# VH-VL binders against Cytochrome b561 and DOMON domain-containing protein At2g04850: the designs that were tried, part 34

Target 1, 131 residues: Cytochrome b561 and DOMON domain-containing protein At2g04850, of Arabidopsis thaliana (Mouse-ear cress) (q9sj74r43to173)
Amino acid sequence: QQASIAWTYHPHNATLDLCFFGTFISPSGWVGWGINPDSPAQMTGSRVLIAFPDPNSGQLILLPYVLDSSVKLQKGPLLSRPLDLVRLSSSSASLYGGKMATIRNGASVQIYASVKLSSNNTKIHHVWNRG
Key: E = the ipSAE of ESMFold2; O = the ipSAE of OpenDDE; V2 = 0.75 times the mean of E and O plus 0.25 times the DockQ between their complexes.

## First folded at step 26 (VH-VL; framework fv_polzastobart)

Design r3 (from j1 with heavy chain T31Y; at its last look DockQ between E and O 0.71; V2 from the best seeds 0.00; counts 0 for: pae E 7.5 > 2)
Fold by OpenDDE, look of step 26:
Structure r3 (fold): chain C 131 residues (1-131), chain A 124 residues (1-124), chain B 107 residues (1-107)
Amino acid sequence: as target 1 above (131 residues)
Amino acid sequence: QITLKESGPTLVKPTQTLTLTCTFSGFSLSYYGVGVSWIRQPPGKALEWLAEIDWDDDKYNNPSLKSRLTVTKDTSKNQVVLTMTNMDPVDTATYYCARYIQYRWGSGSYFDYWGQGTLVTVSS
Amino acid sequence: DIQMTQSPSSLSTSVGDRVTITCRASQSISTYLNWYQQKPGKAPKLLIYGASNLQSGVASRFSGSGSGTDFTFTISSLQPEDVATYFCQQSYDTPLTFGQGTKLEIK
């Protein structure tokens, strides 16, 4: 799985601007990127942005999710909600090729996010996955 | 199209509190990367950054004046207010408000639009 | 605090001359450095942002370069309307700080 990330950190207000580069593996697939406030390399506990096709239009959408233990236990459907513990200032996603591009196997996606960190924290645990 | 204008008293007595209002147009403080800063300049002296309020309503003050400064915004009115307590003659200066832009991809942050400034004199 | 030191503090040159002003930061500020022009009785005007980017509408004779701690502002051919005080400003960390200024005059 090939992925990359670029970022700019602004010390004066502890803002992190980042761009995550991922790839879809199917037309109905998803690509997710996020931050785990507690531990590295674990989706559980993460605050994530997930990019996927709109079921009606097929257009790319990006929504926030809080992944807790209930997700693993399949206690209910995963519902989008505002991120907690992670201060998300802005977010967006785009496909290579622009708005006319279609989600398919091999389609490249960029997830943009801006988060405000604590002034004394320069270390974050980020996670990503796709399906 | 983008304008900023400072308003408030031009004469303040020592120990009194200064309240300045920045009224702006042509942009919004609700947009990511946008803020408003207060900057002052004593006559014939260099510029000094005082405070900033950004799109997330986060506030930043100059540590040297932190205890004396308060900055707030009313996005619906396009106004930012600076309060500075315990004024002293040494605080006599032209006070500016300026739009602060943070460019996320390596171009830095800057003040691209300024008010005309208002001279505040502190005198008994 | 990050101290910004400009050189020279004042300069007198002739029309058409090349003008160079330097700014040094007390620590690395990457390219978070801006240059402003201020004429008497007026607010500062942004000329260069991010060390080397010319602000829209600014004459091409103005330029900037540098990164880290050492920066340079240049006027390729000085014009009469360029008489002003010039300031550098770092936007890397709070408090945001300005240089002491360079007063530019024409002989």
Scores: ipSAE 0.795, ipTM 0.913, lowest interface PAE 0.7, mean pLDDT 94
Fold by ESMFold2, look of step 26:
Structure r3 (fold): chain C 131 residues (1-131), chain A 124 residues (1-124), chain B 107 residues (1-107)
Amino acid sequence: as target 1 above (131 residues)
Amino acid sequence: QITLKESGPTLVKPTQTLTLTCTFSGFSLSYYGVGVSWIRQPPGKALEWLAEIDWDDDKYNNPSLKSRLTVTKDTSKNQVVLTMTNMDPVDTATYYCARYIQYRWGSGSYFDYWGQGTLVTVSS
Amino acid sequence: DIQMTQSPSSLSTSVGDRVTITCRASQSISTYLNWYQQKPGKAPKLLIYGASNLQSGVASRFSGSGSGTDFTFTISSLQPEDVATYFCQQSYDTPLTFGQGTKLEIK
């Protein structure tokens, strides 16, 4: 049941490589992971990567968002604001292999991200959720 | 086949500006974790890192030379350009460009491919 | 700046001998330490990255170890073609810095 994360920090250029490991709970669900540059206490203001199925093809999609107070986390795609790309160097998502790689209850997903940290950052606040 | 090659003048006069171009093939600066650095070696002496430009267009300069150095890239041409102002005879060195690699999910970063170098002599 | 102190400055030894070169950083650099070989008139060649990882295509007689401030580079059995200058280099923070080099010769 547990979600997990692996990371490597590169001090030379202040980049953080992350891999978030999670699971879907529905074939139309989503899995999200992100950081909140403003506060550890809330999702609002978080820069989030959300993995979900393309409504038409069923293929895994990963999209960046900046969440604000009016956005509800629901099943299906969440469209709010694009993640600031100067802080995100790269991202991707994949399903664990096996004979099938289809989004369904219990399907495992990996969300990969590389984030440029500010020279003034002393902490990274991260969040995750699914629906 | 990954290659880098330095080009530019081999003789400059004191106070002039040096412009060197690194032309590379077999990789792109749009790839995550890839950059190009400039490194010089005075005859018979240790290597000195000068500057770097990364895949995300971030630039890093040696602080001892920061006011003299400019590095730019043209990803579509696979080129990185170093400009160094106010050249002096002590700047005589072989100048290399090298590919910087940041290894995802691993330890460290490093220069895995180097150009052959170009000797730049600064004299009147 | 992070200073890299390399020992010895030069070394003369016999074919087949084990060669050890050390590198010390003026502060902890985790495992962000690389080793290069440079032959006369040529660019440096990467041998070891991240303290202990052998670069692809490099002979297995080369190895590295260490973390923090103290690092060791080893040639298990010296070969005639290993005559070169060897440099350590830290990639922990800018400016990136190199050791002064170890010139390796065969007696």
Scores: ipSAE 0.018, ipTM 0.660, lowest interface PAE 7.5, mean pLDDT 80
ESMFold2 (binder alone), look of step 26: mean pLDDT 91; pTM 0.938

Design r4 (at its last look DockQ between E and O 0.03; V2 from the best seeds 0.00; counts 0 for: pae E 10.2 > 2, placed apart)
Fold by ESMFold2, look of step 26:
Structure r4 (fold): chain C 131 residues (1-131), chain A 125 residues (1-125), chain B 107 residues (1-107)
Amino acid sequence: as target 1 above (131 residues)
Amino acid sequence: QITLKESGPTLVKPTQTLTLTCTFSGFSLSTYGVGVSWIRQPPGKALEWLAEIDWDDDKYNNPSLKSRLTVTKDTSKNQVVLTMTNMDPVDTATYYCARYIQYRWFGSGSYFDYWGQGTLVTVSS
Amino acid sequence: DIQMTQSPSSLSTSVGDRVTITCRASQSISTYLNWYQQKPGKAPKLLIYGASNLQSGVASRFSGSGSGTDFTFTISSLQPEDVATYFCQQSYDTPLTFGQGTKLEIK
C-alpha cells in the first residue's frame, strides 16, 4: 500500500494527533482513513473520514462516517450516519499543491485528525482505503 | 474453521435446471463486506465468475448468463443456492462456491479467500 | 467486460530460478488485481490481493507489483511445490474476470 501516517500521542488528555498521507486514483474518487475502536476484524463500527470532490464545485471536502449495515460498500463517495464526535475533536484535509491543486489520479492528500481515546486504550486499529 | 461445500447433482440433461447448494460454516453472511460467489471452470479452461450475493442480499449476475441465473441465501441454514436454467453441454464444468472479502469498506476491491472443493457437473444427453 | 491477458501461457524452468508472469487488463483497474495458484484437481488458492499484498500464510518468495493495466507476479526462487497454474483476476468491476492462466513446470 502507498500510504503513510505520522502521529503524536498526548497521554495527559488521551489525545492522538495524526496526519494520514494518501493519493487519489481518479478525478471523481475518494480517500478515506479511520479507526475501529471496538474490533479490527470488522468494517462495521469503523469511524472514517472521507475526502472527495464536492460534486457541485469540485473542491475537496472531508466528511465523517460511521460504517454500519445501512452503508453499502459501493464504488465512489457515500453518505452515512454522523460520526461519534466525542472522540473526534478536529479534522481537516488538504491537497498537495495548495489552493490551485485539483483532484486527479496521483493527487496527494493529507487528512489531519485529533482523536480522543479511552484512558486505558494502549492499542488502536486504523483503516484506510481509496477508490 | 471456515469451510464451504458444494452439493447437488453431478449429471444433468440438456435443457434441465441445475440447482447447487453451497453450505458454509465459520462465518456469517451478515458480516459487513462478506459475500459468497459462484465460479465455474470448464475442463482445461479459465475460471468464470457466475454470480454472488452479499451481506445486504444484493445479487450480481454475470451478464452473459443473466436470465439463466438465480442466487438466493438462507442465513438460518448457512446456505447459498445457485439455480441455472436451460443447461447445455457447454455448461459442463467444475462449480465452486467461494467466500469473498471486500477489503475496502466501500468501493471496488475484493478477493476470494476460501473456496469449496468444487463439484463437477456434466451436462450430457 | 474487462479482459485479462496473461503471458506466457506456459513456462518451464529450474528449481531456484526467478519466475515472472505478467497480466494486462483491457482498461485501467487501478490496483484491484489478485493472483491465485491452482494445482490439478484443486480449487484456486489466493496468494496476492490488491496487486502487491501478500495473503496471510503465503510464502515470502511470492510477490506482485503494478497498477493501471500492467501487472507482474514473481516467484523469487522457484520451489518444487510451486508447480501449478497461476491466474490473475480483476476485482475492479463486475463481471469479475480471470486471466487464462500460466502453467508452470519444472524442467
Scores: ipSAE 0.006, ipTM 0.550, lowest interface PAE 10.2, mean pLDDT 79
Fold by OpenDDE, look of step 26:
Structure r4 (fold): chain C 131 residues (1-131), chain A 125 residues (1-125), chain B 107 residues (1-107)
Amino acid sequence: as target 1 above (131 residues)
Amino acid sequence: QITLKESGPTLVKPTQTLTLTCTFSGFSLSTYGVGVSWIRQPPGKALEWLAEIDWDDDKYNNPSLKSRLTVTKDTSKNQVVLTMTNMDPVDTATYYCARYIQYRWFGSGSYFDYWGQGTLVTVSS
Amino acid sequence: DIQMTQSPSSLSTSVGDRVTITCRASQSISTYLNWYQQKPGKAPKLLIYGASNLQSGVASRFSGSGSGTDFTFTISSLQPEDVATYFCQQSYDTPLTFGQGTKLEIK
C-alpha cells in the first residue's frame, strides 16, 4: 500500500509538525497513523490517530486511540481516548477536495499532527495502517 | 486588532526583584504555535531574548539568566508575567513582550510579528 | 549559543540606492532567520521571516535571501523612511539570538 509523510522539526522547542498522506480503500474504511514509543513497525503499543467516516453524516472524523496489547484480544469496539506517552499538541484530518469531498475507495486523506518530543530524542517510530 | 502592552515598575533598586506583566489582546495563548516572549534592549545596544512561554505552557529561558528568570501565564486574563531576581544596574533596559508565532511548514521557522511598545526599567540605588 | 554577526555595523547611502546587509550564523540555521526594522524609540518591526518571506503589509522593496549560515537583506531602492537600525534574528535554537544591528542613515 502507498503512503507518504512530510514533516518539519523545530529544534528550539522540540516540536514535530507532520502531515501523513494516506488513501481510503472503501467508503466505510479507516486510515490510521501513529507513534510507537517502544518498538518500530508494530501497531501494538502505538498511540494512533484514526480517520474514518462519521456513521451518521459520512463526514471525516479523526480520533486518538491507544493500541495496547489488550486491544488485539478484544472483540468489542475500540474506544477513543487521549494519547499517553506521546505529547500531541494538535491534530486534524482533511480530504483532498475539501469539505465537499466524500470518503470512497481511492479518496486521499491528510492527517496533520504536531508532537512535542523530548529534547534528547530525535528518533521516532511511526506506524500506519488502513482498512 | 492584536496588541501587547508591558506594565510594571520603571525603577528598581539593586538586588530587588523585577515583575513585569504583558497584557495582550486579539489572540489566545491556547492557540497552537503561539507563544509570548520577553526581549530586552539596553540603551543603544542589541536585543537580547530572555524567556518564552508557549501554548502548551512550556517555558524556555535564556541559559545565561535562567536562575533569575520565571515566566508564567494566565490565559483567562491574557497575561504573561516575567519575574527577574537580583536586579543590577547592568539590567537597565527597555523590556518588550512580543507574540511568537511558529510557522509549522516549509522551514519558515518562528518570528515575532507583534510587539509591545516596551517599558524602560532603570536599576539604580 | 548561536552567534549572529551582521555586516556592516553602520551604513550611509543615498535615496534610491540599493542597500545590502549581511548576516552570518555561527552554525547552520537552515532558513530560520528573520529581519527586523527598528526606528528610534520604537519596537522592532518584522520585515522578513524564514530568510526570504515578506511579512504582510511590508513594502516590496525589502527582500531577503540565504540559507545555512549566510544571509542577505536587501532594500532595492532606499527611501527616506527606511532610516533605522536593522537586526537579524535566528529562530533555529534557544537561546534565540539577534545580530548586533546595522544602523542605516541617508547622506
Scores: ipSAE 0.649, ipTM 0.878, lowest interface PAE 1.0, mean pLDDT 93
ESMFold2 (binder alone), look of step 26: mean pLDDT 92; pTM 0.942

Design r5 (at its last look DockQ between E and O 0.04; V2 from the best seeds 0.00; counts 0 for: pae E 13.5 > 2, placed apart)
Fold by ESMFold2, look of step 26:
Structure r5 (fold): chain C 131 residues (1-131), chain A 126 residues (1-126), chain B 107 residues (1-107)
Amino acid sequence: as target 1 above (131 residues)
Amino acid sequence: QITLKESGPTLVKPTQTLTLTCTFSGFSLSTYGVGVSWIRQPPGKALEWLAEIDWDDDKYNNPSLKSRLTVTKDTSKNQVVLTMTNMDPVDTATYYCARYIQYRWYPGSGSYFDYWGQGTLVTVSS
Amino acid sequence: DIQMTQSPSSLSTSVGDRVTITCRASQSISTYLNWYQQKPGKAPKLLIYGASNLQSGVASRFSGSGSGTDFTFTISSLQPEDVATYFCQQSYDTPLTFGQGTKLEIK
């Protein structure tokens, strides 16, 4: 049981509400989930949400990215130009354990998102990873 | 739109070094998740993966051919070059270059060869 | 190295028949299994990737299934243009390896 996703799709306005469940593997790690609604066969161009610790405070932060040609498929923080995803309506992340939770090996994280998909999409590809 | 084409000698003598060039268009080897592989097929036999080079210039060789293989790329020329040393008549085969797409987001394998060159037959004989 | 064993090695059948080809891996490869079609003198053509995903532009009569070690490739209704050799290929670990092929003919 390494990761799971729950979702509800609203076809009348092409909106996808989802919750992704994952776990960290280190105190300085990351957990990410995303989709590529415009290029379903390719990794590049994926819109991803990445949860990781704030370097200054250690608090969980969640940032949106568009993966580009400079991002590697390997362990470690993904570094990409942060973008406001034009199709992202809302997002948030939570650690299991409330205020006492900390990012560590085995820490559970939930990523919530509401995403408007292209109205011409008949199939989407979604991805997840951690490092 | 996407094309690959192999070029190089079609006849090589035993012990000589084979150099093949794959020239491609319609994609970039700087694109994340994209690479080029060399694959050969002896007449009437199964396909054999030889080597590949990815978007990060990482290289992978078939261990059965050990250090006989070198693969390099020149992204400004859209080329990948295979060098194979100490050719033997058993190396007679059609040599293909193919584009691969890696579709796993985290480290590990997970790829497919979606575009292939036409192939070039290389005969190794005296 | 991961060995890929196809069955049968050759098959002769009639237009309109259902064709089934199997591929077995020597260890689990999850769903990292691809299927290719190769006509004589031509380069292979990708039909299916990741065990069951139909490549763009490939006819819907082709399908694949399986995970772990056992995989199946199916042509629901054989057409004359489908005479070819079919190969499975694992993409789980290097060296990447291919099955020996299944030669498909029309009787």
Scores: ipSAE 0.000, ipTM 0.533, lowest interface PAE 13.5, mean pLDDT 79
Fold by OpenDDE, look of step 26:
Structure r5 (fold): chain C 131 residues (1-131), chain A 126 residues (1-126), chain B 107 residues (1-107)
Amino acid sequence: as target 1 above (131 residues)
Amino acid sequence: QITLKESGPTLVKPTQTLTLTCTFSGFSLSTYGVGVSWIRQPPGKALEWLAEIDWDDDKYNNPSLKSRLTVTKDTSKNQVVLTMTNMDPVDTATYYCARYIQYRWYPGSGSYFDYWGQGTLVTVSS
Amino acid sequence: DIQMTQSPSSLSTSVGDRVTITCRASQSISTYLNWYQQKPGKAPKLLIYGASNLQSGVASRFSGSGSGTDFTFTISSLQPEDVATYFCQQSYDTPLTFGQGTKLEIK
């Protein structure tokens, strides 16, 4: 259940480049990382990137999600949508081993994200989870 | 393969507005980490950074000249335009546009200007 | 603004000599420091980025070091084509600022 994060902050334009290192626990699982702009260490309210296998091809995909209080109340599918409170400049995900790697229990995934922060904000509340 | 070129008037009268266009090729301002900056150099003097526009259309101006500077981009035309109002003889300089790269994968590398236009000499005179 | 103080303003050395130029920032800029070479009538050319990284295609005789506020640019063995003005530049914060330059000549 190890996870790690590396980042580089660029003060002149307040951009944050980060790489989240996670691990899948199943072939049909997911790994998510995001930022909660309102509160620390809570999934609710977070703007997250979730990596998971494409149901048709099995290839790794990464999509953005907004996890608000309504998400917990719904049994319906979570629909991807652009992040609203987090300025995401770029994002991508890759498996260790490259494009030929398969998602399985123990498969390592890297989630890359670049975020533009407010010039006076140096604190970020990030969250992550997997399933 | 990567080129930048400045174009515009080479002679401007005092109080007039300078408009310079940077036309580039070999890269796109839609690419993360890429920007275009304007830098000027008075004859025999040091370089002065003026303004920058990046891939997210964010703009940064030198605070000392902020009220006089406007930078815009047309990504489809691969052009960046700098306007500078109320020109003065002290603004006489060679004006450069340069590609600004933010290196994202090596901590501490920062940003740099790796490709420059040849520069255009702008003289402000009555 | 972050002031970049470059030293010396000028120097004259011989071919084959080791050349050292220093740059000091008014505050810590980590390793966000670049070095440029500018020949007369030409645009600056990037030589070193991130204090110590040699730009692709640049001769190995050029190098840089330093972190925080004090930085050094070195030419291990000066060549005739190295006659130029050299500038340091910080990319840590806006406004981006340059040193005043070091004019390098050969005796």
Scores: ipSAE 0.619, ipTM 0.875, lowest interface PAE 1.0, mean pLDDT 93
ESMFold2 (binder alone), look of step 26: mean pLDDT 91; pTM 0.934

Design r6 (at its last look DockQ between E and O 0.04; V2 from the best seeds 0.00; counts 0 for: pae E 11.5 > 2, placed apart)
Fold by OpenDDE, look of step 26:
Structure r6 (fold): chain C 131 residues (1-131), chain A 125 residues (1-125), chain B 107 residues (1-107)
Amino acid sequence: as target 1 above (131 residues)
Amino acid sequence: QITLKESGPTLVKPTQTLTLTCTFSGFSLSTYGVGVSWIRQPPGKALEWLAEIDWDDDKYNNPSLKSRLTVTKDTSKNQVVLTMTNMDPVDTATYYCARYIQYRFWGSGSYFDYWGQGTLVTVSS
Amino acid sequence: DIQMTQSPSSLSTSVGDRVTITCRASQSISTYLNWYQQKPGKAPKLLIYGASNLQSGVASRFSGSGSGTDFTFTISSLQPEDVATYFCQQSYDTPLTFGQGTKLEIK
């Protein structure tokens, strides 16, 4: 699957501004991006932002999730909660085409996030997925 | 619409503590990418950055003056307060507060787009 | 600390002349460089941000260029109201630092 990411790092306050570019594969699908503070290339343990359509309006929603080991053991719905271990200053998502755009297979989404990193850490493990 | 104004004593004795308040309007210090900085300028000299407080309540001080500086904010009052201890005649300067904008896109940088008029603080016995 | 060095420290030119001021950083600051104008008894005014972006409301005769360590500020045609001291400032790393200033006068 194809995706890209652009970012700006501000050394004076260790702020990372990023934009993740993903693509939906269905009208009811989801696109997620996040950071794993412990290990690379693993969704488990990650703090993620997931973009998906509102089930009532179809409008794009972006919510934070903590994907701990218990998530894989649960069959119920994943509940959104504020991120821990990752200092998220701001986040948003938009569809390419603006407010008139609809979520469908092939629809492009941009996930914007701003994260404050520790002053001595310039390496992050980011993850992404879609469904 | 956006304004900043410095207030506090204009005369301080050596070894005393300076307390300046920056009162602003037209913006919020809860807005991402926004901060308030203190900058001073001795008469006829260059500008010197002192301290900054940002939207996440993170604080940054000039290392050369770190032990003497404290910056705090009251978002509900739209105020930022700077304290500087052990004042000396060499600290005589015009003190400014300014809005700091961190533009999130690459190539645009961060800057001070609005400044207070400044307040002259004289340190003298 | 990142040192900002301006050149020249002072300049006297004529109305209508092209004015060029340079600023050098002691290390690379990418494009995190701003230019300010300060008139006597007034606070600095932002003219250029991010090395080359003209601040809203600023006259088009002002411009900036450069990246890395070497930057240039230009006034295409000097006007009487441009008499002031100009400062560069890096926003790349703390402490934020300013150049020593360039005092611009008209002959």
Scores: ipSAE 0.537, ipTM 0.849, lowest interface PAE 1.0, mean pLDDT 93
Fold by ESMFold2, look of step 26:
Structure r6 (fold): chain C 131 residues (1-131), chain A 125 residues (1-125), chain B 107 residues (1-107)
Amino acid sequence: as target 1 above (131 residues)
Amino acid sequence: QITLKESGPTLVKPTQTLTLTCTFSGFSLSTYGVGVSWIRQPPGKALEWLAEIDWDDDKYNNPSLKSRLTVTKDTSKNQVVLTMTNMDPVDTATYYCARYIQYRFWGSGSYFDYWGQGTLVTVSS
Amino acid sequence: DIQMTQSPSSLSTSVGDRVTITCRASQSISTYLNWYQQKPGKAPKLLIYGASNLQSGVASRFSGSGSGTDFTFTISSLQPEDVATYFCQQSYDTPLTFGQGTKLEIK
């Protein structure tokens, strides 16, 4: 799976600005990126942004999760609990090709996020996947 | 202390349906990233993955076995059941159930960390 | 389907020797490759997951490396208890598939 990430850390306000680059594998698929601040070996507790098609319009939407043992990825978003807002200042997603782009196999997506880190830890374990 | 154990018939006739039960302890199938898989090994041959059921009740079957496989779970009994229809002598194998752990976020990145002892199922007329 | 090809198919060597087993995938599987040990009459035992991560409780003489299509499993100093068949297994995509195995013996 092709993916990449670019980032800038701002020490004065402990903020990480990032852009994650991924691709969809189907018109009804999803692309997710996130961090697990508690453990890189576990899915539970991950803070995730998921890009997927709006069920009605097919347009790109981006929703936050905090995953727990009950969360399923379904056609629409399913939130287990609100994303930890202390850590997420802003987010957005866009498709390559502007507003005319559609979600399909091979479509490129950019997920932008600003994340406030709660410590001086400069190492963050990130996760991503698609389906 | 994690254990899995396969139970069911050890001899079946061609065309019959095989039903195997995996009884496990020390973990829950409600835990995110946890599942149970069925894997078989014909005598002297490589392992072949058959089917899996995960924490979300999603099922995954080996497409080479077409629609012969059904996997279900009962989390209150700590059991996973494999049903395999239309048995043939080529299906003679040791059948294992194993715990699946997903170590990557969704979909990819998994391993089988605990296995049952296996049960030999012979298909013969 | 992703085919996993192991080499060699069998290997006979001496206690204390370094053992190397390779596994090749028919397409890139990133690092989603596991290694198992199976002793006669027993279920497989997980040794390495994700190409290079040593499973808890596994001796440090076992190691793995590789990504993409080519993977290597190493025993740094063979011990008598390491007589077994070793399998690689990809966890990139279903159906999950195993290598044919490498039978390791002491000569």
Scores: ipSAE 0.006, ipTM 0.541, lowest interface PAE 11.5, mean pLDDT 79
ESMFold2 (binder alone), look of step 26: mean pLDDT 92; pTM 0.940

